# Designs tried in a protein design chat: VHH binders against p53848r504to814. Part 13

Target 1, 311 residues: p53848r504to814
Amino acid sequence: TYIMAIFNATPDSFSDGGEHFADIESQLNDIIKLCKDALYLHESVIIDVGGCSTRPNSIQASEEEEIRRSIPLIKAIRESTELPQDKVILSIDTYRSNVAKEAIKVGVDIINDISGGLFDSNMFAVIAENPEICYILSHTRGDISTMNRLAHYENFALGDSIQQEFVHNTDIQQLDDLKDKTVLIRNVGQEIGERYIKAIDNGVKRWQILIDPGLGFAKTWKQNLQIIRHIPILKNYSFTMNSNNSQVYVNLRNMPVLLGPSRKKFIGHITKDVDAKQRDFATGAVVASCIGFGSDMVRVHDVKNCSKSIK

## First folded at step 3 (VHH)

Design h01 (framework vhh_ozoralizumab_d1)
Fold by ESMFold2-Fast, scan of step 3:
Structure h01 (fold): chain B 311 residues (1-311), chain A 121 residues (1-121)
Amino acid sequence: as target 1 above (311 residues)
Amino acid sequence: EVQLVESGGGLVQPGGSLRLSCAASGFTFDDYAMYWVRQAPGKGLEWVSEISWNSGSIKYPDSVKGRFTISRDNAKNTLYLQMNSLRPEDTAVYYCAKPRYSSGYYVFDIRGQGTLVTVSS
């Protein structure tokens, strides 16, 4: 299991004095401390640098501002002699192909794309040109301003299959009888698969792709819990769809899965709407569940608390 | 033009055996991994087996592991599926499939009508 630590290079992540005068050296020192804490418990750490908020309904920074915030920082991290470079994996949280391209030039290893290429049609071409780069293909619907209105997942015939022998959960043994209970994860799987096909058609390789079902994006808090429980279904999911007068079979089986439950509002529903910092304690329990259900990577704000759940 | 022609299906009793064949043409057969998939009436497609271009990598789901054997003859451009210890739940139309790309990535086109396997007493 890998830990992906979130580092926000947005104004809200700095002290009041740093909001307009971001200091790369200060940010680098914070990242060094974060890496030190993670590497005390793990052989490697992934740092996910975000220069633009992807929260539903948030106001987006310009591409130029996103580059200004993130690219110099990534370069500073890679040039640091204080970091064990062989143990630090760098990710950038961006849905913009030009930002991804610049990040790759300065040494990023992973492009974490909340939109699965939906927000920028050139993203897959950039990933295909760089076969050494890992791409996180996340599920959402619509765009940043509309996704919360699109959380309706209908029960209908999907033409899909779930390999039951690969699912180690007795509660899902009768999968044919669970049609109503699996409609959400099956719809998410099909929509991920549609983006996966488009990525492959653009030259992206399967070994580059890690899937993220997108907790908190186009989903209610109850749906987020259903997704966590049904990760084994997603990891054993396949379906058929029509494309250019042929049936195309899509198999998502055994693809690595990332989950980002850290500080999501739905954890607050379980803990009665406690503060985000207090949700970090509850997140540890949810992270343990995600790992138990087959998550290969967890994305978190509080590495120290999360690490206690991954022993 | 890529052509895949499945054959060898039929009616068999539980515990019986069948060997399916797939004749491939229109592409360089030994450059591609090949797959067998099946679809029972009213159900979705289920992956059955995978074989690499040189037979160096072969994979099965647990539902058929130990009972089915995939093989290929690159000199004859033919893919095979040897099915032993057949069960009623193996009843399906069986398709051979070529991946869209030589590496496969579990994205492939179903082109032919397939071959029907019925396991019944």
Scores: ipSAE 0.025, ipTM 0.506, lowest interface PAE 6.9, mean pLDDT 76

Design h02 (framework vhh_ozoralizumab_d1)
Fold by ESMFold2-Fast, scan of step 3:
Structure h02 (fold): chain B 311 residues (1-311), chain A 121 residues (1-121)
Amino acid sequence: as target 1 above (311 residues)
Amino acid sequence: EVQLVESGGGLVQPGGSLRLSCAASGFTFDDYAMYWVRQAPGKGLEWVSEISWNSGSIKYPDSVKGRFTISRDNAKNTLYLQMNSLRPEDTAVYYCAKPRYSSGYWIFDIRGQGTLVTVSS
């Protein structure tokens, strides 16, 4: 199980996570300490650098500002002689293809795209041009200003386009399990699958893609818990759909899954705690559940609590 | 060298107004969120207001919400606090602050001497 540590290169508010906004030297020192803490317990660590807030209804930094915040830091990380470069995997949290292009030039390994290519139509082309790059395909609906209003998973999302569904190695209550209780995970899987096919059609390779069901994005806190519980369904999910007068088989089985419950508002609902920093303790328990249900990667603010949950 | 110089404080009657300024130098001002914090006589530091680098996010505690307005002029490297409907309990030394990492966590980097605001008859 991989640990993906969040590093905000944004000038975030003091109470909401203003822990890693500073000059490049200070930020690099924080990353070195974070890596040392993680590598004490793990063989490798993934650092996820964010230059723009993806919180629902947040105000977005310009593309130029996002590049100014994130790209010099990524370059400094890769140039550091104090980091074991073979054990540090570098990710950028961006939905912008031009930011992704710049990050790839300075040595990033992963593009973490909360929009699954929805916010920037050129993203898949950039990923396809760089087959060595891993792409995290995340689930959301709408855009940052509207996603919280679109958390209604009442029906089968793709409707008439879906021909058949399959859940591999799930013979127990097969039809009933794919019915009322699993509407949310089926909708999420189908919408991820649509984005997956779009990526493949644009030249992205299956082996580049890791899926993220998008905890906290277009989802209520109760829906986040449902997704965590149903990760085994997602990891065994496939379906057929009609596209351009052809039937296409969409196979999500055995794709790596990332879950990022760290400091999300839904953890506050569980603990009744509004303070984001105090959520780090509670995150350990949720992370343990994510791993227990089949998550391959967890995205966290507090590496030490995550390490205790993983073993 | 980071420098923050506060000004604009003074003696004012209850219900009055004051505008505080903070001149920043020695760092790229428009890359940082900025804060106003205050310290009343014999009390600890209290957060008063917060503004993101582009003014897109602004926050206040309930004690000053609706009465105080934070703003910034990135071209002039200056932070402002407009204080209206002042109350005796607003009496404090006001500091502008940038975030700084120290001893394992983020703190308010208070560099200036502050500016004294006294609300009294």
Scores: ipSAE 0.000, ipTM 0.115, lowest interface PAE 18.7, mean pLDDT 70

Design h03 (framework vhh_ozoralizumab_d1)
Fold by ESMFold2-Fast, scan of step 3:
Structure h03 (fold): chain B 311 residues (1-311), chain A 121 residues (1-121)
Amino acid sequence: as target 1 above (311 residues)
Amino acid sequence: EVQLVESGGGLVQPGGSLRLSCAASGFTFDDYAMYWVRQAPGKGLEWVSEISWNSGSIKYPDSVKGRFTISRDNAKNTLYLQMNSLRPEDTAVYYCAKPRYSSGTYYFDVRGQGTLVTVSS
């Protein structure tokens, strides 16, 4: 299991209420400390830099603002002699292809896209042109302003387009009736699969892709818990569907899965914690559950408490 | 798409000099640190020089320090290695390398086909 540490390079993350944007030097020092803390316990660290809030209904920074906030910082990280560069893996949290393109130029290793290419149709072309880059394909619906209204998973996502479904682990098939309590994870898997095939059709390679079922994006807090429980279904899921004039087999089996439960509001619902820092202890328990159910990577705010859960 | 093409190698007598060049294409050259590495016959890869994107940081191992000089021309997307006071133990295939990371590590994701340097009487 890998740990992906979050670093928010947005005004909303600063203690002055976002009035004053921290300079690159201060942010670099915070990242160096974060890396030192992680590398004390692990052989490598993944830092996920976000220059634009992806929180539902948030005001989106312009592409130019996102580049201004994130690209110089990534460049400074890569040029730092205080960091063991061979042990630091950089990810950028962006759904914009132009931001991804600029981040790749300055040394990012991973593009973490909450939209799975939905918000920017040029994303897959950028990833395909850079076969050394890893891409996190996350599940959501609609866009930033509408996703919260689209958390309705009552029927099969692709309807009559689905020809047949497979769950390849016999024990998983006995966990729940496929037509009942697993509707949510099957909908998520089908929609991920549709985006996955589109990525492959655009030249992205299977080895570049990690999947993220998108905890907190187009989902209620109860649905987030259900997804965590059903990770084994997602990791053993495949289906056939009609696409244009042909039938396509979509295989998600054995793909690496990333989960980001850290400080999500759904943790607050189960623990009633209102303070984000107080959620760090509750997050440790949820992270342990994610690993137990088969998550290959976890995205967290507090690396120290997460590391204790993984050991 | 990333291409690194080395040139300038050859046969030289001990105490002689050679200047190696590396033509880079397929990436934004001035955004990356660049390296020279070498591989002697039957031996592993050895780091011989590092230069940051703006030439502000340059590093050498003791084995070549004071004898080799790395430089770059970002306008021409070209990396250079000036080798002076050459010794028989400098005999190797020399590669320029683009690292995934901008540091003095030995992890290199991309290297060219190399240029042979033979130091012999």
Scores: ipSAE 0.000, ipTM 0.106, lowest interface PAE 21.9, mean pLDDT 73

Design h04 (framework vhh_ozoralizumab_d1)
Fold by ESMFold2-Fast, scan of step 3:
Structure h04 (fold): chain B 311 residues (1-311), chain A 121 residues (1-121)
Amino acid sequence: as target 1 above (311 residues)
Amino acid sequence: EVQLVESGGGLVQPGGSLRLSCAASGFTFSSYAMYWVRQAPGKGLEWVSEISGSGGSTKYPDSVKGRFTISRDNAKNTLYLQMNSLRPEDTAVYYCAKSRYGSGTWTFDYRGQGTLVTVSS
């Protein structure tokens, strides 16, 4: 299981975002500390650098500002002699193809795209042109300002083009018997699959893609918990759909799955507090649950407490 | 015009064996991963095996792993499925399918009638 540590280079992110909005030397020192903590217990660490808040209803930084915040920092990380470069994997949290291009030039390994290519139609072309880059294809609906209004997943309307659904090694009767309880994960899987096919159609390779069901994006806190419990369904999910007079089989089985439960508001609902730092304690337990249900990568704010959960 | 023609199905007793064949034409066979999928009466499609274009990589679900073996002859444009230790639950129509853009995707653009496998005493 991989640990992905979050570093927000923005004042508008969650409650701790302002703590990291500083000069590049200070930010680099914070990242060095994060890496040292992670590498104390793990063979490698992934650092996910965000230059623009993806929090619902947040004010979006311009592309220029996002580049100014993130690209020099990624370059400084790669040039640091204080870090074992072969053990540090760099990710950029961006939905913008131009930001992704710049990050690739300075040595990023992963593009973490919360929109699954929805917010920038050129993203898939950038990923396709760089076959050694990993791409995290995340599920959401709408955009940053509208996603929290689109958390209705309809029991009987799963999409006009979807013909057959299958959970590997599960017969159709068992899936149908649980349909009311699985509508959310099936809708999420179908929408991820639609984005996956578009990525493949644009030249992205299956081995570049990790999937992320998008905890907290177009979802209520109860829906987030349901997704975590149903990760085994997603990891064994396939379906057929009609596309231009052909029937396309979409197989999500065995794709790596990333989950990011760290400091999401739904943790606060469970613990009955809104302080993101207090959520770090509860997040450790949720991370252990995610790993237990089959998550291949977890995205977290507090690496030290999460490392204890995966000993 | 892409064409896939399955053959080799039939009635077999539990514990028996069958070998299915799929004759492919209309595309560069060796450039595409190939799949066997099945559909039992009243059930959805189930993926049962995958093979890379070169034949160097194969994948199976737990339901058939150890019992089924996928193989290909690129010189003959033919895909095979060797099925051993057959069980009543293996009863289904078996289809071969071509990958569209890589591992994990395929289309039924030129799906044939399939080949029926019935496992019964």
Scores: ipSAE 0.000, ipTM 0.244, lowest interface PAE 14.2, mean pLDDT 74

Design h05 (framework vhh_ozoralizumab_d1)
Fold by ESMFold2-Fast, scan of step 3:
Structure h05 (fold): chain B 311 residues (1-311), chain A 121 residues (1-121)
Amino acid sequence: as target 1 above (311 residues)
Amino acid sequence: EVQLVESGGGLVQPGGSLRLSCAASGFTFDDYAMYWVRQAPGKGLEWVSEISGSGGSTKYPDSVKGRFTISRDNAKNTLYLQMNSLRPEDTAVYYCARERLGSGSYVFDYRGQGTLVTVSS
C-alpha cells in the first residue's frame, strides 16, 4: 500500500499594497525532513501539496494565490539535491486546470482532483495532453458550498454487476437484501464511472487514472463508514451506460483506489473526540480498516502513526 | 457497418469444454483490443477476458483464470474463447465486444447479439 503525505502550503499574510510571498526555504526544509522520515520506513514517498483548502464550505483561494502558494514550492522540491528524486513522487491537490498546467511544468507527477473534473471542464484536456501524468478522480456532488446537502443516494434501476464472490451461496432474497444495503456504493461507483468515461472521451488514458470515493465529500459520517466497508464492491464494480449514442461498458475492476480518512469529522463521531490530536490515534485504526478492505493508497497527515498501523 | 457475430454456445455438463467464436466485420480488426463479456440470468454484464490488437497480451479475472483462454486470428477477423472445466456459475450469454478506440481497457462501444452457454447436468 502507498502512503500519500499531505503538505499544506502556507502563504505569508496578505499585505495591503505590498507583495505577497511564501516562505519557500522554510517549507522546503519541512518537506525534506518529512521525506527523509518517510523514506526511512518506505521505499518511496508521495507528497501531496495543497495550495487551496478543499474542505466543504471553505473560502477558496484565488487561482493566482493558489499558484503562488504551490508552484514555487514544487519547483524547489524538484531542484533539491538533498532529496533522492527517483524516490519522491509529487502530487498537487487542485481542481483547477490552470494550476495543474503550471504544476506539470515544474515536475509534478500526480494531479489530485477532488471534483473529478466537475469544477473545471478543461481539466481532462490538460491531463490528456500529458500522458505521463497520473490523475486522481474523486467522487463528489455539487460544489464546495452545496455538497453537504447532496448526500441523498437513491437509484434502483442501475444495470450493474458486483463480482460473484460477494453473492456466493446467496439465494434471491439475500441478494435483494445485499442490493438494498449497497445502494450508496453503487451510486458512488456509477458516478465515478460517468466521470471516468468523460475523461476517456476527452483523451485521458485508463492507466493515468486512480479513483477516490471521496470520504467526507457529499457524504454523512455514517455513509463514510459504509463506503470503507464496501471498498471490495467498488473494486469489483461494473455497469453499462449510454454515451454519445453508444452503449458503453464501464468496469472499475483493477483500478487503484485512494482513501483519505485522515482527521475526517466521522472519526470524531466514532471516538466522540473533537480534538484533532486525539483523532490521530483513531485514524490509525481506520487506515488499517481501509487497507484490510482493499485500499491501494492512503492520504494522511501523520505518516509515522499510519506506518505503525499498516505493519 | 460494424458487426460482431458470436457462435459456439450450447448446453454442456460441468467439467466440459466449449470454444466460442466471434466473426468481426466492418472495421480494421487488428487495430482494436477485443473482449469477451458475459451476462448471467438476472445479473449485469461481467468482464471475462481481454486481448490486445496484436494478440501479444491477455488478461483474465480470477474467476476464469487458468480455465479460459482468449485468442484471435487477425487474418480471418475472428476472436475465440476456449472455455475448459466449465462450472454451473459460467452459465451466461457471452458477448464479443470491441474496445472503444483510445480508451485503454474495459470500455467497449460495440458488442454482438451474444451466444448462450448453459452449464448443467
Scores: ipSAE 0.005, ipTM 0.442, lowest interface PAE 10.6, mean pLDDT 73

Design h06 (framework vhh_ozoralizumab_d1)
Fold by ESMFold2-Fast, scan of step 3:
Structure h06 (fold): chain B 311 residues (1-311), chain A 122 residues (1-122)
Amino acid sequence: as target 1 above (311 residues)
Amino acid sequence: EVQLVESGGGLVQPGGSLRLSCAASGFTFDDYAMYWVRQAPGKGLEWVSEISWNSGSIKYPDSVKGRFTISRDNAKNTLYLQMNSLRPEDTAVYYCAKTRWSDSGEYLFDIRGQGTLVTVSS
């Protein structure tokens, strides 16, 4: 299980030192501390650098500003002699193909795309041109301003285009018996599968792709908990659909799954009356549950509290 | 578009209390971490408190820890600073702030208002 630590290089974030204006050197020092904490308990760490907030209804930075915030920092991390470069994996949190392209040039290993290619049609082409790059294909709906209005899941996401569904390592009759209880995870899986096929059609390779069901994006807090419980269904899910007078088989089985439950608004909702210190402990407990249900990677804000909860 | 308006400062004796307010407009307040920073006469800016978007993370420097309490009301787009056990060294202009990225590559406090003056003297 991999730990992916979030580092926001946006105006709405601040260094742990708290007494200084954060520049590149200050941000690098924060990352070095974060890496030391993670590497005390883990063989490697993934740092996910965000230059633009992807929170629902947030103000989006321009592409130029996103590049200004993220690219020099990624370069500084890669050039640091204070970091064991063979143990630090770099990810950039971006939905913009031009930002992804610049990040690849300065040594990023992973493109973490909240939109699954929905917000920038050139993303898949950039990933396809760089077959050593890992791509996180996340589930959402609409855009940053509308996604919370689209948290209604019903029937089949792809309607009559879906011909057959399979949950491997189980009888098809069992899926039919659980139909009403699994509509959310099936809709999410079908929509991920549709984006997956489009990525493959654009030249992206299956081995480049991790899937992220997108906790907190176009979902209520109760829906987030349901997704966590149903990770085993997602990891064993496949379906067929009609496309251009042919039947396409979409196999999500055994794909690596990333979950990011750390300090999303939904954690606040389920721990609404809990003190901040106890909320950090609760986040660690949710992370442990994600791993227990089959998550291969966990995206977190506080590595110390989360890593202490993982055994 | 972004506006931050501080209020609540004044003259108070050592050991006294004051409550500062900051009215925010022009942005989605509950999506941003907010800060109180101060500038004493002849000194630079000093960070005095930080609160995350949901109040889940709150930080203070040792100089004010245990005496100051930051809080926010996201429904009213308002940030507060409760200051207790005030000392002469707390005399400063207090600013409400979010952060911004400068053209020189520095991550700076985005100070929009004129601040509110707190004077602690006998």
Scores: ipSAE 0.000, ipTM 0.128, lowest interface PAE 18.2, mean pLDDT 72

Design h07 (framework vhh_ozoralizumab_d1)
Fold by ESMFold2-Fast, scan of step 3:
Structure h07 (fold): chain B 311 residues (1-311), chain A 121 residues (1-121)
Amino acid sequence: as target 1 above (311 residues)
Amino acid sequence: EVQLVESGGGLVQPGGSLRLSCAASGFTFDDYAMYWVRQAPGKGLEWVSEISWNSGSIKYPDSVKGRFTISRDNAKNTLYLQMNSLRPEDTAVYYCAKVRVSGDYEVFDYRGQGTLVTVSS
């Protein structure tokens, strides 16, 4: 299981409790310490650099500002002689194709896109032109300002182009008997699959893609827990959709899955009645559950404490 | 024009055996992974078996593992499913499905006609 450590390079005084934005040298030193701590327990670490907040209903930084915040930092990380470069995998958290282009130039390995290409129609072309780059295709609905209103998965309906669905190689014998319980994960799988086919049609290769069901994006805290439990369904999910003269079968089976449960709102919900030390334990238990249910990568804020659950 | 034609279904008693065939035409058969899927009366579709273009990778769900065997004859453009120790719950229409290989990615193309398998005393 891979660890992906989050590093926010955003000057958000409200989110940081009034903490000031650090300069690039200070941020690099923080990243070096984070990497050393992670590499003490693991053979590699992924650092996910975010230059723009993707929180629901947040104010978005301009593309130019996002580039100014993230690209010099990524370059400084790659130029650092204090890091074992062969053990540090570098990701950028962006939904903008121009930001992705600039990050690729300075040595990023992964583009982490919360929108699955939905917010920027040129994203898939950028990924296709860089076959060495890994792309995280995440599930959401609408945009940053509207996704909070779109967490409705109670009334299951197949998407307009989708004809049939399958669950493969699972202990779920009778999908029809479980339809009410699996509405959420099936909707998520269908919407991921539609974005997956769009990526493939634009020249992205299957081996570049890792899927992320998007915990916390267009989902309530109870829905986040259901997704974690139903990861085996997602990893064995496929469906058919109409294509010119053929039914196209969309195969999500055997795709690597990333989950980012760390510091999501739903952890607060399940730990409301416990002190800070018990919350750290609960966060570790959620991470361990994600791995136990089949997550191939976990995205975390607290690498030191969560690493103990992963090894 | 891609065509997939299934055959070999029929009525069989529990514990019996059947061999299904899928005749493929209109594409280069040995460039594609092939699949068997089934749909029981009143139920959704269920994956049954998967075989890579060169037979180097073969997969089954637990429900049929050890009882069903998928194989292919690339020279004859034919896919097979050998079904042994059949159970009433194996009753379904069985479909042949192909996966298109474009570079190193897969896109499923599914247009089989189906063949009915009924397992009953």
Scores: ipSAE 0.000, ipTM 0.288, lowest interface PAE 14.0, mean pLDDT 74

Design h08 (framework vhh_ozoralizumab_d1)
Fold by ESMFold2-Fast, scan of step 3:
Structure h08 (fold): chain B 311 residues (1-311), chain A 123 residues (1-123)
Amino acid sequence: as target 1 above (311 residues)
Amino acid sequence: EVQLVESGGGLVQPGGSLRLSCAASGFTFSDYAMYWVRQAPGKGLEWVSEISGSGGSTKYPDSVKGRFTISRDNAKNTLYLQMNSLRPEDTAVYYCARTRVTSSGYTYEFDYRGQGTLVTVSS
């Protein structure tokens, strides 16, 4: 199981317009410490650099500001002699294709796109042009201003283009009988599959793609728990759909799955604890559940506590 | 089969109150956002209120905000609309409704609605 550690590049990191080296050195030292702590227990670590908030209804940093926050730091990490470069994997948390292009130029390995290509139509083209890059295809609905209002999921109908669905190693009749209990994960799988096919049609390779069902994006806290419990369904899910008057088979089976339960408000709902640091204790238990149900990667704020959940 | 059955409409004086109910069946009620929509004589459908599946979030247009309250009882598969300070312009057939959700999100059409219940506000 891989650990993806979150690092937020802050405006303070770029203070006084030209002191990039001093602020970058401080951030780099924090990242070096984080990497050394993770590598004490694991063979590799993924650092996910975010320069812009993806919180629902948040005001977004400009593309230029996002680049200023994230790109110099990624470059500094890649050029560091204090890090075992073969054990440090770099990810950038962005939905913007131009930011992804700049990050790729300075040595990022993964593009972590919360929108699954929905917010920037050029994203898949950028990923396709760079077959060495891993792309995290995340599930959401609408845009940042509307996603919280789109958290209801239909039970009795397949999506408009969906013709037939399968859960491999599971009886289709049993799935129909359980449809009331699996509506959420089936809808999430169908919508991920739609984005997956669009990525493939744009030249992205299957081996580049990792699936993130998007805990906390267009989902209630109870729905987040349902997704965690139903990871095995997602990892065995396929369906057929009509696309441009042709029938397409969409196979999500055995795709690697990332989950990011760290400090989501739904953990606070379970424990009735809304303090982020106190939520870190509950996050360890949720991370263990994610791994137990088949998560291949976990995205976390507190690496030390989450590392205790991974053997 | 999705089925929605409204009740509670009737004749009421201006300034009066009514509570509408909607009995839902044929789907897992708590998984779906629910809506009240109305159609006044000679007009199109107008959205009146919206409630999330959990009941934690509600939304209203300015025309009814502060006067109408949507609520739900997920244990009873029932949706409610409490209407206070009723005005003649609130006269309409009121429908309990659910939208269809597609792989691309949801539509703005209320494809699932009941037979409606008539609310008349007049002397």
Scores: ipSAE 0.000, ipTM 0.105, lowest interface PAE 19.7, mean pLDDT 70

